VH-VL binders against b9luv3. Designs and how they scored, part 10

Target 1, 134 residues: b9luv3
Amino acid sequence: MVSLGLVVARFNDSVTEPMAEAAREAATDRDAVIVDEVSVPGAYDSPLAADRLARRDDVDAVAVVGAIVTGDTDHDHVIASATADKLTQVSLDRDTPVTFGVSGPGMSGAEARERIDKGADAAEAAIDLADELD

## First folded at step 20 (VH-VL)

Design k5
Fold by ESMFold2, look of step 21:
Structure k5 (fold): chain C 134 residues (1-134), chain A 122 residues (1-122), chain B 112 residues (1-112)
Amino acid sequence: as target 1 above (134 residues)
Amino acid sequence: QVQLVQSGAEVKKPGASVKVSCKGSGYTFTSYWMHWVRQAPGQRLEWIGEIYPGDSNTYYNQKFKGRVTLTVDISASTAYMELSSLRSEDTAVYYCARGKWTYRTGDYMDVWGQGTLVTVSS
Amino acid sequence: DVVMTQSPLSLPVTPGEPASISCRSSQSLLWSRGKTYLSWYLQKPGQSPQLLIYGISNTFSGVPDRFSGSGSGTDFTLKISRVEAEDVGVYYCMQSTHYPYTFGQGTKVEIK
């Protein structure tokens, strides 16, 4: 049974909360448990929360869900790149899978809703990695 | 208790605009979608669009493209629908309705306002 | 736009008997990962619509047990196991799988 930490960004919560719900459902469908959730202001703020969860002995993997949809594609790309970079570093430093389910970059607000499934994808990938690498 | 109270009936001439208000009470205004739906006399319900007060994310039925604007005033727990360039066929009862999107069940409209009759005539 | 077609459009009923309303969509309402978003509303004479069923088959709080929903894909059904006088009005299905959200034509339920 895999124990997950979940990080949810609040920015665009009309998108990110459904993404979190999709992640929770995916975890339940796989008989995994989400042992803790951490809410952060935006996706850029997620690496610290992911690190805190990944430090825990009772967390096998961390899934991060967020949306990056400001309408400024250059700004969105900078945020996405920086966030992915730091989350990868957390994963390596903690020897713990950290997955990043993000809606964006380069998407309009209306299109971001179509990617709610990326929340489920992030949870499933985290579970798959925890199973395979442990 | 959860309530949606709309502004009163309006009579408008073609080419004018109308702005209907919808005040929510008894719930966390920023955690639910607000939908707008209209019903011409004897006709089916027609979805106009939705807005999420928490982040102002907004989706419109393209039938109304360029004529409808949805806004919110969070401090007043009030949503607004403005419809411009009015025509006779816009005569209808306009409803606000709240919905909570869930990944499992989608969007559904669990509480409705009393409706606002908008009449457009020469 | 997804066209929702209800049948029958007029349904005279005798109190105490069952009733069934069909709702058919012009395209599948199956969304990614097996999700289907279909709800039912009742509009009583002179009133705003009220929610009966959401997510195909979930009965909304305060709705009597005699109402049930079922279906998949393009075919959906609302059943009333035992019609009562208070059930008169126009019933609408609504799909929210595809933008824009669309309603059926309505089924007017009346006492014979």
Scores: ipSAE 0.553, ipTM 0.844, lowest interface PAE 1.5, mean pLDDT 90
Fold by OpenDDE, look of step 21:
Structure k5 (fold): chain C 134 residues (1-134), chain A 122 residues (1-122), chain B 112 residues (1-112)
Amino acid sequence: as target 1 above (134 residues)
Amino acid sequence: QVQLVQSGAEVKKPGASVKVSCKGSGYTFTSYWMHWVRQAPGQRLEWIGEIYPGDSNTYYNQKFKGRVTLTVDISASTAYMELSSLRSEDTAVYYCARGKWTYRTGDYMDVWGQGTLVTVSS
Amino acid sequence: DVVMTQSPLSLPVTPGEPASISCRSSQSLLWSRGKTYLSWYLQKPGQSPQLLIYGISNTFSGVPDRFSGSGSGTDFTLKISRVEAEDVGVYYCMQSTHYPYTFGQGTKVEIK
């Protein structure tokens, strides 16, 4: 049985909570267990939480869910890039799968709603990686 | 007890604007969607739009062609629907309704306001 | 827009008898990974609508178990096992899979 850590970026929680729900459901459907779930304010804050989870011996993989919706500036791209880079770094440094279930950038709220399944995808990817790389 | 209390009836002239309020109580205002639905006499319910107070995410029925503006005052736990360029066919009872959207169930409206009659006439 | 079509539009019922209302969508309400979003509401005379069923078949809290919902794809049904006088009103189905959300025409349930 794969043990997952789940990081949920709460910014745009009208979308991210359903994403987390999707991730939880996916984990259950795959007979995986979420041993811990950590909420963070936004996607940019997720790397630290992911790193903390990845350090745990009882965590096989970490799934990170969030939604970066486009604003009036390019700030969403900056956040997305930084988040993706650091989550990758966490995965490598900790030799633990960390999957990127953060939607955006460059999307509207409506587009974010359409991509809620990315949460499930992230959980499944985490499980697959944990199984494959074990 | 969860309640939605709406503002009183309105009578407007064509071309005017109306702003209906909906005050929520008994629940966390920022954790539920607020839907707006109207019902013209003898007609079916018609979805106007929804707003999520927690992040201000908003969706509109494009039928209204930008005439509708949904807003919230979190400090007052109050949602507002403003409809501009009123026409006679806008005469209806307007409802606010608390909504929950889950991955499993989608959107559903579990608590409704008492309704606000908006009459548009010359 | 998705058109929701209910049948019948008028349903006279004798107390104690069962009732069944059909709701059809003009397109599939399947969203993703098997999720389908359909709810039922009752509007009693002179009142605001009230939720009966959500997520096709989930009975809302406080709703009698004589109410049940079923269906998939484009065909949905609300059933009342034994109609009571308090069940009089107009019933609406609503899809929330596609924007904009849309309601059926309503089915008026009356006591014979």
Scores: ipSAE 0.890, ipTM 0.949, lowest interface PAE 0.5, mean pLDDT 96

## First folded at step 21 (VH-VL)

Design m1
Fold by OpenDDE, fold request of step 22:
Structure m1 (fold): chain C 134 residues (1-134), chain A 122 residues (1-122), chain B 112 residues (1-112)
Amino acid sequence: as target 1 above (134 residues)
Amino acid sequence: QVQLVQSGAEVKKPGASVKVSCKGSGYTFTSYWMHWVRQAPGQRLEWIGEIYPGDSNTYYNQKFKGRVTLTVDISASTAYMELSSLRSEDTAVYYCARGKWTYRTGDYMDVWGQGTLVTVSS
Amino acid sequence: DVVMTQSPLSLPVTPGEPASISCRSSQSLLWSRGKTYLNWYLQKPGQSPQLLIYGISNTFSGVPDRFSGSGSGTDFTLKISRVEAEDVGVYYCMQSTHYPYTFGQGTKVEIK
């Protein structure tokens, strides 16, 4: 059984909560367990939380869920890039899969709604990596 | 008890604007969607749009072509629906309705206001 | 826009008898990963609509268990196992899978 850590960026809750729900559902469907879930204000804040989860012996992989919608910030691309980069760094430094389930940038609210499944994708990717790289 | 209380009936001339209010109580205002639905006399319900007070995410029925503006006053737990460039066809009872959206169930409206009659007549 | 078509539009029922209302969508309400969003509402005479069923088959809290919903894709059904006098009103299906959300024409349930 794969043990997951879940990081949920709460900015744009109307989107990220369903994304988190999708991630949880995906984990259940794959017989994985979410051993801990951490909420952070926004996607930019997720690397620290992911790193802390990745340090744990009881965590096999970390899925990060969030949504960067255009109009929320003038630097949505910068935030997305920085977040992706640091999450990757966490994955490498901790030798633990950290998957990027953050939608955006450059998307509208409507587009964000269409990408709710990215949460599920992130969870599944985390599980797959945990299995493959174990 | 969860309640939605709407503003009173309105009578407007064509071309005017109307702003209907909907005050929520008995629940966390920022954690639920607020939908707006109207019903013309003898007609089916028509979805206008929705707004999430927690992050101000808003979706509109494009049928209204920008004539509708949804807003919220979090401090007052009140949602507003403004419809401009009123036409006779806009005569209807307008409802606000609290909505919940989950990945499993989608959007559903579990509590409705009492409705606000808006009459557009020359 | 997705067109929701209900049948019948008028449904006279004898108390104690079952009732069934059909709701058909002009396009599939199947979204990603099998998700499908369809609700049923009842508008009693002179009242605001009230939720009966959400997410195709979930009975809303406080709604009698004689109400049930089912369906998939483009075909959905609301069933009342035993109609009571208090069930009189107009029933609406509503799809919330695609924007804009749309309602059926309504089915008027009356007591014979």
Scores: ipSAE 0.874, ipTM 0.940, lowest interface PAE 0.5, mean pLDDT 96
Fold by OpenDDE, fold request of step 22:
Structure m1 (fold): chain C 134 residues (1-134), chain A 122 residues (1-122), chain B 112 residues (1-112)
Amino acid sequence: as target 1 above (134 residues)
Amino acid sequence: QVQLVQSGAEVKKPGASVKVSCKGSGYTFTSYWMHWVRQAPGQRLEWIGEIYPGDSNTYYNQKFKGRVTLTVDISASTAYMELSSLRSEDTAVYYCARGKWTYRTGDYMDVWGQGTLVTVSS
Amino acid sequence: DVVMTQSPLSLPVTPGEPASISCRSSQSLLWSRGKTYLNWYLQKPGQSPQLLIYGISNTFSGVPDRFSGSGSGTDFTLKISRVEAEDVGVYYCMQSTHYPYTFGQGTKVEIK
């Protein structure tokens, strides 16, 4: 049985909570267990939480969910790039799968709603990697 | 108990604007969607839009061509629907309704206000 | 927009008898990973609508178990196992899979 850590970026809660729900459902459907779930303010804050989860011996993989909706500037791209880069770094440094279930950048609220199942994708990817790289 | 209390009936002239309020109580205002639905005399229910007070995420029925504005006052646990450039066809009972969205069930409206009659006439 | 079509539009029922209302969508209400979003509401005379069924088949809290919902894709059904006088009103199906959300025409249930 694969043990998952789940990181939920709370910003845009109307979308990210459903994403977390999708991730939890996917984990259940794949007979995986979420051993811990950590909420962070936004996607930018997820690497630290992911790192802490990845350090744990009882965690096989970490799934990170969040939603970065576009604004009037390129700030969403900055956040997305920084987040993706650091989550990758965590995965490599900790030799633990960390999957990127953060939607965006460059998307509207409506597009974010349509991508809620990205949370499930992230959970499944985490499980697959845990199995494949074990 | 969960309740939604709407503002009173309005009578407006064509071209004017109306702003209907909906005060929620008995629940965490920022954790539920607020939907707006109207019903013209003898007609089916029509979805106007929804707003999530927790992050101000908002979706509109494009039928209204930008005439509708949904807002919230979190401190007062009150949602507002403003409809501008009123037409006679806008005459209807307007409802606010608390909504919940889950991955399993999607959006559903579980508590409704008492309705606000808006009459548009010359 | 998704067009929701109910049948019948008028349904006279004898108390104690079962009732069935059909709701069809102009396009599939399948969203993702098998999720399909369809609700049923009842508007009693002179009242606001009230939720009966959500997510196709989930009975809302406080709603009698004589109400049930079923269906998939484009065809959905609301059933009342034994109609009571308090069940009089207009029933609406509503899809919440596609924006904008849309309602059926309504089915008026009356006591025969």
Scores: ipSAE 0.896, ipTM 0.950, lowest interface PAE 0.5, mean pLDDT 96
Fold by ESMFold2, fold request of step 22:
Structure m1 (fold): chain C 134 residues (1-134), chain A 122 residues (1-122), chain B 112 residues (1-112)
Amino acid sequence: as target 1 above (134 residues)
Amino acid sequence: QVQLVQSGAEVKKPGASVKVSCKGSGYTFTSYWMHWVRQAPGQRLEWIGEIYPGDSNTYYNQKFKGRVTLTVDISASTAYMELSSLRSEDTAVYYCARGKWTYRTGDYMDVWGQGTLVTVSS
Amino acid sequence: DVVMTQSPLSLPVTPGEPASISCRSSQSLLWSRGKTYLNWYLQKPGQSPQLLIYGISNTFSGVPDRFSGSGSGTDFTLKISRVEAEDVGVYYCMQSTHYPYTFGQGTKVEIK
């Protein structure tokens, strides 16, 4: 049974909270358990939370859920890339799968909502990686 | 005792604008979507759009894009719908309704305002 | 836009008899992970709409147990096991799977 940590960004909670719900349902459907959830202000704050979860002996993988829906700009792209780079670093440093389910960058609010299923995808990917690399 | 109370009936000329208010009480205003739906005489219900007061995410039915603006005043727990460039076919009862979209249940409009009749005539 | 088609549009019933209303969508209401968002509303004469059924088959709080919903994909049904005088009005199905949200034409249920 895989034990997950879940990080949920609060920015754009009309999108990210449904994404977190989708992640929780996917974990339940896979007979995984979410041992802890950490709420952070925005997706760019998630690497610290992911690091703390990934340090735990009782966490097999971490799924991060967030939205970068501030505008269709180069700035959103930079923030998303920086966040992904740091989450990858956490994953390598902790020898622990860390997945990033993100709506954005460069997506309108309507497009971001259509991708709420990305929360489920992130949870499933984390579980798959934990199983494969165990 | 969740309530949505709308502003009163309006009579407008073609080309004018109307702004309908919807005051919510008895619930956390920022945690629910506010929908707007209209019903022309003898016709089906028509979804206009929705706004989430908590983060200002707003989605419009493209039929109304460019003519409808949805806004909120969080401190007053009040949502507004403004419809511009009014035409006679915009004569309808306009409803606000709250909804909470969740992944498990989807969106459903569980509390409706009393409706605001907007009449557009020459 | 997803077109919602109800049948019948007019449904005169004898009190105590069952009623059944069909709702068909022009495209599947299924999301990629098996989620389908279909609701039913009742608009009584002179009143605002009120929610009856959400998520295909979940009865909203305070709605009598004589109301039930079923269906999948593109075909959905609302059933009233025994129509009462208070059930008269126009019944609408509504989909919230796809933007924009759309309603059926309505089914007017009347006592004969």
Scores: ipSAE 0.570, ipTM 0.848, lowest interface PAE 1.7, mean pLDDT 90
Fold by OpenDDE, look of step 21:
Structure m1 (fold): chain C 134 residues (1-134), chain A 122 residues (1-122), chain B 112 residues (1-112)
Amino acid sequence: as target 1 above (134 residues)
Amino acid sequence: QVQLVQSGAEVKKPGASVKVSCKGSGYTFTSYWMHWVRQAPGQRLEWIGEIYPGDSNTYYNQKFKGRVTLTVDISASTAYMELSSLRSEDTAVYYCARGKWTYRTGDYMDVWGQGTLVTVSS
Amino acid sequence: DVVMTQSPLSLPVTPGEPASISCRSSQSLLWSRGKTYLNWYLQKPGQSPQLLIYGISNTFSGVPDRFSGSGSGTDFTLKISRVEAEDVGVYYCMQSTHYPYTFGQGTKVEIK
């Protein structure tokens, strides 16, 4: 049985909560267990939480869910890039799968709704990696 | 007890605007969608749009062609629907309704306001 | 827009008898990973609509178990096992899979 850590970026909660639901459902369907779930304000804050979870011996993989919706500036791209980069770094440094279930950038609210399944995808990817790399 | 209380009936002339309010109580205002639905006499219910007070995410029925504006005042737990360029066919009872969207069930409206009659006539 | 078509539009029922209302969508309401979003509402005379069924088959809290919903794809059904006088009103199906959300024409249930 794969033990998952789940990080949920709460910014755009109308989308990210359903993404988290999708992740939880996917984990259940795959007979995995979420041993801990950590909420963070936004996607940019997820690397630290992911790192904390990845350090735990009872965590096989970490799934990170969030939604970066386009604003008036290119700030969403900056956030997305930084987040992706650091989550990758956490995965490598901790030798623990960390999957990127953060939608965006360059995405509207409507587009974010359409991509809620990315939460499930992230959970499944985390499980697959944990199984494969174990 | 969860309640939605709407503003009173409105009578408007064609071309005018109307702003209907909906005050929520008994629940966390920022954690539920607020839908707006109208019902013209003898017609089916018609979805206008929805807004999520927690992040201001908003979806509109494009039928209204930008005439509708949904807003919220979180401090007052109140949602607003403004409809501009009113026409006679806008005469209807307008409802606000609390909505929940889950991955399992999608959107559903579990609590409704009492309705606000908006009459548009010359 | 997705067109929701209910049948019948008028349904006279004798108290104690069962009732069945059909709702068809002009396109599939399947969203993703088996999710399908269809609700049923009842609008009693002179009142606001009230939720009966959500997510095709989930009975809302406080709704009698006489009410049940079923269906998939484009065909959905609301059933009342034993109609009571308090069940009089107009029933609406509503899809929430596709924007904009749309309602059926309504089915008026009356007591014979």
Scores: ipSAE 0.892, ipTM 0.949, lowest interface PAE 0.5, mean pLDDT 96
Fold by ESMFold2, fold request of step 22:
Structure m1 (fold): chain C 134 residues (1-134), chain A 122 residues (1-122), chain B 112 residues (1-112)
Amino acid sequence: as target 1 above (134 residues)
Amino acid sequence: QVQLVQSGAEVKKPGASVKVSCKGSGYTFTSYWMHWVRQAPGQRLEWIGEIYPGDSNTYYNQKFKGRVTLTVDISASTAYMELSSLRSEDTAVYYCARGKWTYRTGDYMDVWGQGTLVTVSS
Amino acid sequence: DVVMTQSPLSLPVTPGEPASISCRSSQSLLWSRGKTYLNWYLQKPGQSPQLLIYGISNTFSGVPDRFSGSGSGTDFTLKISRVEAEDVGVYYCMQSTHYPYTFGQGTKVEIK
């Protein structure tokens, strides 16, 4: 049974809260348990929260859900890249799967729905990796 | 008590615009979607769009080809729907409705305003 | 756009008897991961619409247990197990799986 930590960014919560709900449902569907959730202001703030969760002996994997939307596409790509890089570093440093479900900038209605599913994808990927590596 | 109170009826000429207001009370305005739906005489309900006051995320029915603009004034807990380049076929009752999107159940409209009749005539 | 088609459009009923309203979509409402977002609304005479059922089968707060919803894919049903006089009005299905959200034509339920 996988014990999951969940980090949820508050920025653009019309997207990130549904993503978190999708992650929670995916965890339940996989008989995983979310042992703690941490809310952070934005996706760039998620690596510290992920690190805090990944240090715990009772956390097998961490899923991060967030949105990166500022309207400046170059800036958004820099934020996304920096966040992903640091989350990968947390994963390696803590020997703990860390996944990142993120919405992109500027979404159509159909794209918004697909971005919500990325929350479930992130949770499932974290669980799958914890199972495979353990 | 959750309430949505809309502005009064309006009569407009073709080519003009109309701005309907919807004041919400009794709930956290920034945590729910605000939908706009219209009903022409004898016709089905037609979804116009939705806006999330918390982050201004907005989706439109593209049928209106950019004629509709949804906005909010958070300090007044008020949503607005502006429809421009009015045509006689835009004559309808316009409703605002509050919705909460959930991943399990999707978007649904649990509280509706009283409706605002907009009449477009020469 | 997804076209929602209701049947029948007019449904005269005798109080105490069951009623059933069909709603069919022009394309599957089955979303990724099996989600389907289908709601039912009632517009009583002279009133704004009110929510009855959300997420296919969840009864909204204050809605009597005689109302139930079911379905999948493209075919959905609202059932009233025993119609009462206060159930008269126009019933609409609505899908929110695909933008734009769309409603059915309405089914007018009236007492015989």
Scores: ipSAE 0.527, ipTM 0.837, lowest interface PAE 1.9, mean pLDDT 90

Design m1
Fold by ESMFold2, fold request of step 22:
Structure m1 (fold): chain C 134 residues (1-134), chain A 122 residues (1-122), chain B 112 residues (1-112)
Amino acid sequence: as target 1 above (134 residues)
Amino acid sequence: QVQLVQSGAEVKKPGASVKVSCKGSGYTFTSYWMHWVRQAPGQRLEWIGEIYPGDSNTYYNQKFKGRVTLTVDISASTAYMELSSLRSEDTAVYYCARGKWTYRTGDYMDVWGQGTLVTVSS
Amino acid sequence: DVVMTQSPLSLPVTPGEPASISCRSSQSLLWSRGKTYLNWYLQKPGQSPQLLIYGISNTFSGVPDRFSGSGSGTDFTLKISRVEAEDVGVYYCMQSTHYPYTFGQGTKVEIK
């Protein structure tokens, strides 16, 4: 049974909370357990939370869900790149899968909502990696 | 007890605007969508749009050609719908409704205001 | 826009008898990953609409168990196993899978 940590960004929570709900449903469907959830202000803040979860012996993988929709497309790209880079580094440093389900960058608010299922995708990918690389 | 109370009936001339208020009580105002729906006499319900007070995320029915603006006053737990460039066919009862979105079940409106009649006539 | 078509538009019923209302969408109501977002509302005479069923088949709190919903894809049904006098009014299906959200024309249920 995979033990999953979940990081949820609060920025644009009308989108990110449904993404978290989708992630929790995916974990249940895969017979995985979410052992802890950490709420952070925005996606840019997620690497620290992911690191804290990935350090735990009882966490096999971490899924991060967030929305990067500020209305400034250049800013959104910078935030997405920086976040993805640091999450990848956490994953390598902790030898623990860390996946990033993101709505955006460069997406309108309506388009971001259409991607709520990316939360489920992130949880499934984290579980798959934990099983396959174990 | 959850309740939505709307402002009173309005009579307007074509070309004017109207702003209908909807005050919520008995729940955390910032944690639910607020929908606006109208019903012209003898017609079906028509969805106007929704706003999430927690992050101001807002979706509109484009039928209204940018004539509608949804806003909230969090300190007053009140949502507003402003409809501009009024036409006689905008005569309707306007409802606010609290929405609960779930990934499993989608958007549904569990509490409705009493309705506000807006009459547009010369 | 997704067009929601209800049948019948008028439904006279004797109390105690069953009733069935059909709702068809002009396109599939599947949300991503197989979710379908279809609701039913009742508007009693002179009142605001009230929620009966959400997510196709979930009965809202306080709604009698004589109401049930079913369906998939483009075809959905509301059933009332035993109509009561208090059930008169106009029933609307509503989809929230696609923006803009749209309602059916309504089905007026009346005591005959």
Scores: ipSAE 0.538, ipTM 0.838, lowest interface PAE 1.9, mean pLDDT 90

